# VH-VL binders against Sex-regulated protein janus-B (janB), part 11

Target 1, 140 residues: Sex-regulated protein janus-B (janB), of Drosophila pseudoobscura pseudoobscura (Fruit fly) (p54365)
Amino acid sequence: MKILNCFSLIGQCAKPILRTYTSPAADLLKLPRVDIKEGKLRYLLLSVYIHGETKHARTVVRGWNTDSHDDIYYKNVRAMEKLGLCTKCLGGGKMDNDESARKIKIHGSCKTFGAANHHKTKEILLSSSKYKNFNITVKK

## First folded at step 22 (VH-VL; from x4 with light chain S96T)

Design y2
Fold by ESMFold2, fold request of step 23:
Parts: sequence; structure tokens; C-alpha cells
Structure y2 (fold): chain C 140 residues (1-140), chain A 120 residues (1-120), chain B 112 residues (1-112)
Amino acid sequence: as target 1 above (140 residues)
Amino acid sequence: EVQLVESGGGLVKPGGSLRLSCAASGFTFSDYSMSWVRQTPEKRLEWVAYISYGGSYTYFPDSVQGRFTISRDNAKNSLYLQMNSLRAEDTAVYYCARYEWGELEAFDYWGQGTTVTVSS
Amino acid sequence: DIVMTQTPLSLSVTPGQPASISCKSSQSLLDSDGRTYLNWYLQKPGQSPQLLIYEVSNRFSGVPDRFSGSGSGTDFTLKISRVEAEDVGVYYCMQTEHYPWTFGGGTKVEIK
């Protein structure tokens, strides 16, 4: 375990910070709607919400260059549980994200969770500042 | 008709460099990721480089990592392989190959190849 | 790296008779999307490789229906129901599930 000592500019001290608590509602509002890597990716479409309050859920896109869709799912479930949030997977697929071309291709499914609504995924990507000017194609 | 035509092969001494080119036609080049695949004198096939359709990212096996660079010019419908620090083991026929992402996840069209010989 | 082992190394087939080629991978080629990324190529004499089969069993465009692929996990088979003269060449399996992508060592098919 590490303990922070007091810090001083001129007579000022800061106590050790063991843990901060934020409300799940505040943490839900701050979640990035889009977190995808560049490259050939597996992705999931996730619904994140406060337990029992699904009508205020946020739908988020998560894409990683991993060996399995399960890696993406369990990483996100664990991170959300630390924030007091529940996660439901709405399906998955694959992406090819080439940021130099400003183009994303979306296709496929996840064996465990089925195919995501790729057109919803496209809508979410286009709503983001980083991807709003990308050419996003859902392949058949 | 999809066509891929490689050029730039030749005889090079160990430690030397060589640049291969691939001219693409008959398809929208900028819609496809591309690779180089080589065939050794023993007829073994080895994937050696991948570049995304916009050129934003690349992949290499360890055998050529740091020695080979892949690039493309989508305005010229051209793919390139810069090979540095060449070794005798790099002697092969080098093919330009088109990668079909999604449905196939395979090389659906190959060029005719260009021969690189690394010999002292 | 995933090792792809083909057997036999070569085979000689009477025209019109079936042929079978085995490919075994050192690890499963099953993806979490439920697909298996195992492909087959044919290199005819003097030519570059050409795609025959993708995703274990799907014929590429223009490939005759006498070619069929099967298998799962780590064990795969290419069958030619009746070998014709134009089927002569070297057959390669290839995986695109794990980097680096790797090929089998090849199986030479000839007519006797």
C-alpha cells in the first residue's frame, strides 16, 4: 500500500486520498459514447445504466484489437461495476477503422451476443466529434 | 478485371535494399487493404506485410519487422514494399495480394510476382 | 506463430477419382464471431496462387463444385470429388485468425 504525504507550496498540506465517491448518474453522463481503436477490431454495442433504471440507459460503442469479443465485454462490465453501473450487451461485430481515410467498415456478429444493430452503431459514431465526418459503411 | 502487376525485383547483395512496386487496376484500389506475400525457392508461402486501405496502419511478422516498410499511393493505384538489410533468406518471388475484409478474410487476387534474389 | 501442417506432401491421382488433403493447425482457428478463418489456395504450374475456399467450406467465385472444404477447430480437409487435369498444382491451406497469418507447407497434386 502507498501513502501520500502532505504537499506544500507555502504552508499548505493535502491529506491522503483513499477513495472518492461519485454518483452513478454523474459517472453515466461522463462515459464516452465511443471508445474504439484504429485497425481491424472486434466491437460491442453496450447499454449502460443504473441498476433498475433502464429507461435512462446510455448506448456506447467499444472496439478493441483483441482476440475475443469476451475480452471487451468483461473489461467493460468490470469497469462499470466499479462505478455502480450495470451493463447489457446489445450485440457485436467487427470494424475496420482507417482514420487516415476517415472511413470505418462495420460487419458481422458476436457468437455469444449476436449481431449488433450496426446502423445504430453508425449513428452513434457519427454523433461523436471525432468520427462525425467519417464515411461509415455497414457491409452485408 | 482485377489486375495486380509487381515490379522492381532483381539481384541484390546481402545487406542491400530494394523497393518493389505493385500497380493495381480493375477495382477501386482505395477500398481494399493490401498485402505482400512471398514464396521461397522451397515453395513455402509467407505473409510479409499488410497495409490498411487508407494506409493508416500496418502489420508485419517478426521475420521482417524493422527491415521492411509497406506503403501505398491511392492516387496512383500503387502499393510499395521497401526492403532493407536484405538477407539470403529473403530470396523469394514477391506477390502483391488484395485482402477482402469481412466476407472472405482472405487474399482474393494475387499478382504474377516479381523475383528477388539475395546472393553474395 | 500458428503452425499449419498439411498431409500428404504429394499425391498422384487417377483422373476422375477423388482426392483428399488434410490441414491441421497448432491452435483453434475458431473466432469469437463464430466463424473459422481457414482458407485454401491452389497454385497451378507457372501461376500465382488463387483462392479456392474461404471460411472452411465456402467456394470462391468461379470455383467448381467438385471442390469442397470441411473441418473445425484444428482439423480441416479439402476434397476434390473427381480430379481433372486442370486441378494439377500445389494446394495450400492458410489461416487469417491469428497474427502472423500463416500457410501450410503445401500438397502437390499430380495426375497418374
Scores: ipSAE 0.712, ipTM 0.863, lowest interface PAE 1.2, mean pLDDT 90
Fold by ESMFold2, fold request of step 23:
Structure y2 (fold): chain C 140 residues (1-140), chain A 120 residues (1-120), chain B 112 residues (1-112)
Amino acid sequence: as target 1 above (140 residues)
Amino acid sequence: EVQLVESGGGLVKPGGSLRLSCAASGFTFSDYSMSWVRQTPEKRLEWVAYISYGGSYTYFPDSVQGRFTISRDNAKNSLYLQMNSLRAEDTAVYYCARYEWGELEAFDYWGQGTTVTVSS
Amino acid sequence: DIVMTQTPLSLSVTPGQPASISCKSSQSLLDSDGRTYLNWYLQKPGQSPQLLIYEVSNRFSGVPDRFSGSGSGTDFTLKISRVEAEDVGVYYCMQTEHYPWTFGGGTKVEIK
């Protein structure tokens, strides 16, 4: 990640502003692996990568309290496009995330994108600092 | 055998409060989300509260939001409904219902109900 | 809120004859997971409601095969192929797709 500084010796900015400059590759590496809410959720498993390149693709989990899996998909696509990144959906499902009990249930599919590999989703969740000690079950 | 037994119903004046209880047995209570469903004197069924299996989150319809709270004690296999600011339209038989997430997305077992009457 | 409209409000059936109950929702009950969250309940006289059908057409455990459900989107039907005395009661449809979850107004089934 390169740092860009907006500084003026004569200008109106009395204090230095430290800005970071990022590339699509740097943004991809710092992308959160997991972004899920609490509650009864729809979720997607997404592959995110630099447009035109399949190297360095990252698999991420996104689960929200939305009316449709499509809402999750389009919001993530738009956010990634602003970073110069492309998104492919690897499938979806449903979650029941009870954070006070440290328990997550995973099941189901998405009509548009099919069923995600829920065991891969479980692996990704358990690799995160927030969910590493959760009891995560894939229901049949 | 799955069993749900409600208690705590009675006569209350408008603006008053009442706490309902539901005792669960015959299943692992902490594995199931729970709801309260009421049946009005006109025999209409209305969902009134939902609590997740660990108690971390709840859902309510607008008609009771802010007046009713739902809670559970998994160590005691018990579900509760605290009803505040009661109105005449809250008069109903209140059922405790078990919710099966995933396969059914439905209330698969119901209690016998407890009657709440709100009148001046 | 999703309005669930049942017809008829009441029906009287000769034992052994079929019965059909309609349930219409004000919005589609099709989820983005491809499933449709429409359930049917029976409340027999003096009893609490009991689950009959879930996800439009699946019979709950112990429900006789004379009960069947069908439909999609906003239009659903419960059929009893041969009504028996034990089938008397009020039938309710219910949706669990949209909050708040809502029930139909009920259909009373009686024996002639």
Scores: ipSAE 0.724, ipTM 0.863, lowest interface PAE 1.2, mean pLDDT 90
Fold by ESMFold2, last read:
Structure y2 (fold): chain C 140 residues (1-140), chain A 120 residues (1-120), chain B 112 residues (1-112)
Amino acid sequence: as target 1 above (140 residues)
Amino acid sequence: EVQLVESGGGLVKPGGSLRLSCAASGFTFSDYSMSWVRQTPEKRLEWVAYISYGGSYTYFPDSVQGRFTISRDNAKNSLYLQMNSLRAEDTAVYYCARYEWGELEAFDYWGQGTTVTVSS
Amino acid sequence: DIVMTQTPLSLSVTPGQPASISCKSSQSLLDSDGRTYLNWYLQKPGQSPQLLIYEVSNRFSGVPDRFSGSGSGTDFTLKISRVEAEDVGVYYCMQTEHYPWTFGGGTKVEIK
């Protein structure tokens, strides 16, 4: 544990700062694999990795109720850059997530990044504790 | 084959309430999101409510938000619209409509409608 | 709210002649998925509305090929190449891109 003492501009003020160090690798492991809302959603399938280390990338699903797929992309890129992580979009689509019925429908594409592999998205959702028992349908 | 049959319309005074029903048949009701759409005496069409296929979430325009609620009973293949605090402007023929998510993003089947008249 | 403006308000057509209906939206109906969510409905006299065209130009099941849709962004057109007696009624455009979903004011098509 490191403790850094800080001194203020005005005289005798000292504020110790407790800081633990995290690494991009630790932050990548803590990143939720699935973050989707309820409702009619746009979604992206994203590859997140440490810059220059694509062989240890994690594939994540992000589905939000926004006006554009670009909103999802840029919000995630910004958040990952703060953690020292790079983001590559693997495509997108749309979801209809009805959590009371435990059902999700997946369809479509993103104009900018193309269609995600929706069957991969389904696999990721089913591997999560929240969605593992959902009925998930990829529509054509 | 697909059938949607509305009922429950009638004459009510302003401030009153009505509950509309829609009986569905000829398709797997629980696979489809549903809406209510009304047609005013001037023949304008207005979307007024949406419910997801499992009933988990709903959408409304501001004109009816807080006054109308939409519900469904998938075991009975039935859709409902509870209308409270009715106003003269709510006078319309009310249709239930099936929403096809994904390919169409449209109302592909409509009922025959039930008439609601709000008048003093 | 997205305003959907149809012109003309009414159209009187001799049988076998073409008809054209315009629908303009107050904002683009192009989604970030690359699709445009503009639909057309026909309400025949004494009937409920029925879907004719979805996503600008796709005919719904059972709709004759004399109906065609076109357009992009904010400007859309429904055409009937040869109007028949069964085509009389009120035509509505509708958008499902932005909440709240909204319809055009309607265009009445009559036979001369």
Scores: ipSAE 0.694, ipTM 0.858, lowest interface PAE 1.3, mean pLDDT 90
Fold by OpenDDE, last read:
Order: C-alpha cells, then sequence, then structure tokens
Structure y2 (fold): chain C 140 residues (1-140), chain A 120 residues (1-120), chain B 112 residues (1-112)
C-alpha cells in the first residue's frame, strides 16, 4: 500500500495587496506643498485639485534643475493623474536656492505659462518647515 | 563702493599648489555668487570657478576640475581659490568677479587681479 | 564647449567715427524662456574687465548711450556710434547660457 502522501498544496492565499486606494482627497492633503532642489532652478507654481472641487485646491511649488519648465509641468501632471488629481499651472520663473546660506532668490517668467506670483511662491516656501527660516528675495 | 582685492599670486613650480584670496567690501558679500576668471598671457579670458551665495554648490570647467577648489568665508567677506597640481597653462592673472544672478546674469564687478606664474 | 568667435581681431578708428564688433557663438544662446545670455566687457589698458552690455542689448549702469548691443541666437554685434579716446581697449563677448561659461577672443580697439 503506497501511502500517497497528499502534498496538501497549501494554497498560498496571495493576500490581495489591498492597494489602499487612498481617496484623491487624502492624496491631495498629503501632497507636499514644496518640492524644490538646491541650485539654479526653474520653478512652477501649480494648483492641484480634485475634478469639480476647485475650492479645495492645493497650491504647490516645484523647482528643479532643468532646461525647460515644460518638463516640470508634464512630470507633475502625470504624477497627479495617477492620484486622480487635476493640475493647473499658475505660472513659473527661476529660483536660486542656496540651502547652506538659507537664501532663495526668485525672479523671471515661464515662456509657456507666464510669470508666477513670486510673492505667493515666497509665502508657500516660508510656510514649509524646511524653508521657514530662509531669506527669500523676489527680484524685479 | 564695491571693491574686490585679490592676493596670494606668485611663482610656483609645475605640480605645486597655491591659494588665492579675494577680500570683498562695499556690498553684502553673502548676497552674491562669486567667480574666479583668469586672463592668460595671450589676453584670453577663461572662467575658472563659480560658488553660490553660501557655498552650497560650485561649478568648474573641465580644465581645472579636480585640481581647483573654490570656497568662501562670508563672515570674513573672503573668497578663496585653492589650486593644486598646477600646470604651465594655469599661468595667468586671476580675477575675483562678482556674479549677479537673475537680472544681469553677468560679472558686474572685478578685482584688479593677482598674477600666478607656473614655471620650472 | 561653446566657442565664441569675435571679428575683427583689431579695429583702428578715427575719433567720432562709428565702430562695430561681431561675436558669433557655436550654439544658440537663447534659453527656453526667451532670454539670451550674451554679455559684453571692455578691458581698458592696464585695467580689469568692466561690464558694458548684458543680455545682448541692455547697457550696464554708467555705460554711455553711444554703446549698443544687438543680435539673436548665435550672431551678436556691439556698436559704438561715435568712438571716443576713452573707448580704447579690448572688447570681449561672453556667454552664460551653457557651462562652461566662455569668452570671445577679444577685439582690440585703437584710435587712428
Amino acid sequence: as target 1 above (140 residues)
Amino acid sequence: EVQLVESGGGLVKPGGSLRLSCAASGFTFSDYSMSWVRQTPEKRLEWVAYISYGGSYTYFPDSVQGRFTISRDNAKNSLYLQMNSLRAEDTAVYYCARYEWGELEAFDYWGQGTTVTVSS
Amino acid sequence: DIVMTQTPLSLSVTPGQPASISCKSSQSLLDSDGRTYLNWYLQKPGQSPQLLIYEVSNRFSGVPDRFSGSGSGTDFTLKISRVEAEDVGVYYCMQTEHYPWTFGGGTKVEIK
């Protein structure tokens, strides 16, 4: 009598990775208001919102070492779309960020989106824990 | 008045080292990026180094990359250029220059220069 | 690296006559935002370089109105409408659009 060892295929119940579909509202609240690099930057001021809910829009600053503002825009749009969020550009400019000096200079415009309100950009930067003690100058 | 005064130039052998200094006055030194620009014996101008307001980032051309270091002491209103592994082609007048970022994107003030001679 | 070519190498001008200096870049100096980072410097005899023109056509503070800059993309011109004795020196164009930053070879202006 050959004892057929019934190898119980322990069905590894692949726990469904509950992709916690974070609600677009929860993702909007968690979205960093400031994401800027150190150095000579192009920056955009963006309004991020839920479709149809523009009253709860979050204004964010994005500043990167890039030769084009459009690169910043399209990368952020694609990132926000994955979260079910809409993006509107409010304008852009240039930024020089020296973190060791705690100094930021802001000026200029974006050819595609126009000039951002650089004072609004300054307010958003100063509202962050990282940049709250920075000397931020808006150049004419 | 804006003043930039270079010092530390001299005669050095190939492979030697030299440290240049620039004393800044008449402006808020920590509000400006700074550069070194050299002028060869043939009167060619060459950008040598850039440093940001607090020195958090620097730029160099390939001709001096890894041999030269730019630094600043904002408390002393001083800019420095450490030059190592000096070559004959590094022979020049070295100018300290203020860089205006944003509006001008240019060197608006220059020192009188200090002479560096690299010879055997 | 961006090559900056100046022409002529030297210019001898009668006082009160106009002068013109050309600067050509090997690549466009126009950025994606529509700014062109070309500057002009004058080095007078025995002096350091001084800024004359920034961003192609803007006169630096204290620069006389007889100096004018023009051009676009890769082709730039400095003009002096009426050369004076104090305008003697070497003129340099410079680009700051691309690293490394580069200068033209210079144009010597002399009085005839």
Scores: ipSAE 0.889, ipTM 0.937, lowest interface PAE 0.5, mean pLDDT 95
Fold by ESMFold2, fold request of step 23:
Structure y2 (fold): chain C 140 residues (1-140), chain A 120 residues (1-120), chain B 112 residues (1-112)
Amino acid sequence: as target 1 above (140 residues)
Amino acid sequence: EVQLVESGGGLVKPGGSLRLSCAASGFTFSDYSMSWVRQTPEKRLEWVAYISYGGSYTYFPDSVQGRFTISRDNAKNSLYLQMNSLRAEDTAVYYCARYEWGELEAFDYWGQGTTVTVSS
Amino acid sequence: DIVMTQTPLSLSVTPGQPASISCKSSQSLLDSDGRTYLNWYLQKPGQSPQLLIYEVSNRFSGVPDRFSGSGSGTDFTLKISRVEAEDVGVYYCMQTEHYPWTFGGGTKVEIK
């Protein structure tokens, strides 16, 4: 992508300049569908969308080594806001991600947002290149 | 049915090293995260190491961090604790314990323990 | 580190009488998942610890119903409705909410 216009950071006029510009739509499409750590994690299932355009939302999985689900939520809300994106939490839970065994266990809920659909979370993980050959178990 | 048997305890001088083993049977060892828990002569219990079911990650309290290493061999159904730079306060009975993730979040089965004495 | 304080240090109980053990944590053990990760163990004389109660009030497999747990936040109680000879030993509370995981100092229960 390039822009052919008189758009200058150094005082040039009428020269083409190439800048990489991003928009909420482009940032939404580039958003990693899975971002989880290794270890015993809290996780959230999030719906991310352009404000007012929920029909084309992307569902993403976010898992982190933190003391509270709230930390994951607010970190992601702030990051999405900077990209012009809105976030809705679809619930949460716990994960045990052992990457050397290529196994992930999923269980539990989040008090604030309720239990995520863990089978949806499993589907998203299996659709990713990193986790598609993992053994992923949803525990009751 | 579930059986955990520790071995490798003994007398060690301060600054020395010792390796403990735990043999597991009666369950699918590779499905369970494992820990070492020690009991001091004063009968206090202290968690000292955790290893995930595949061995990918570990946790330690600050009291042993950098001195103790936990490992496992799932093909041999065995758990290990390497203890280096031993101190008198490491004197304890060391238990191998199975961790039940999810439902319990607790140690559901323990071995009978092996005694480590750190003394002159 | 979370300090787990048990009281009393020891109990001497007439058989068939109730016993009550207190455990207090220096921070809340309530997780953001809505569960409270407080467990109880019994160590009988000459034996290793055994799980008695998990998540405050759930009895582990094979634990008699004379054992009950209660509490929330930072204050927890284990009750034995009628103490039997086989209940003799040291009782420990333990938290698995915050690393490092920590145990209480223990409460020794003896029969008179």
Scores: ipSAE 0.726, ipTM 0.870, lowest interface PAE 1.2, mean pLDDT 90

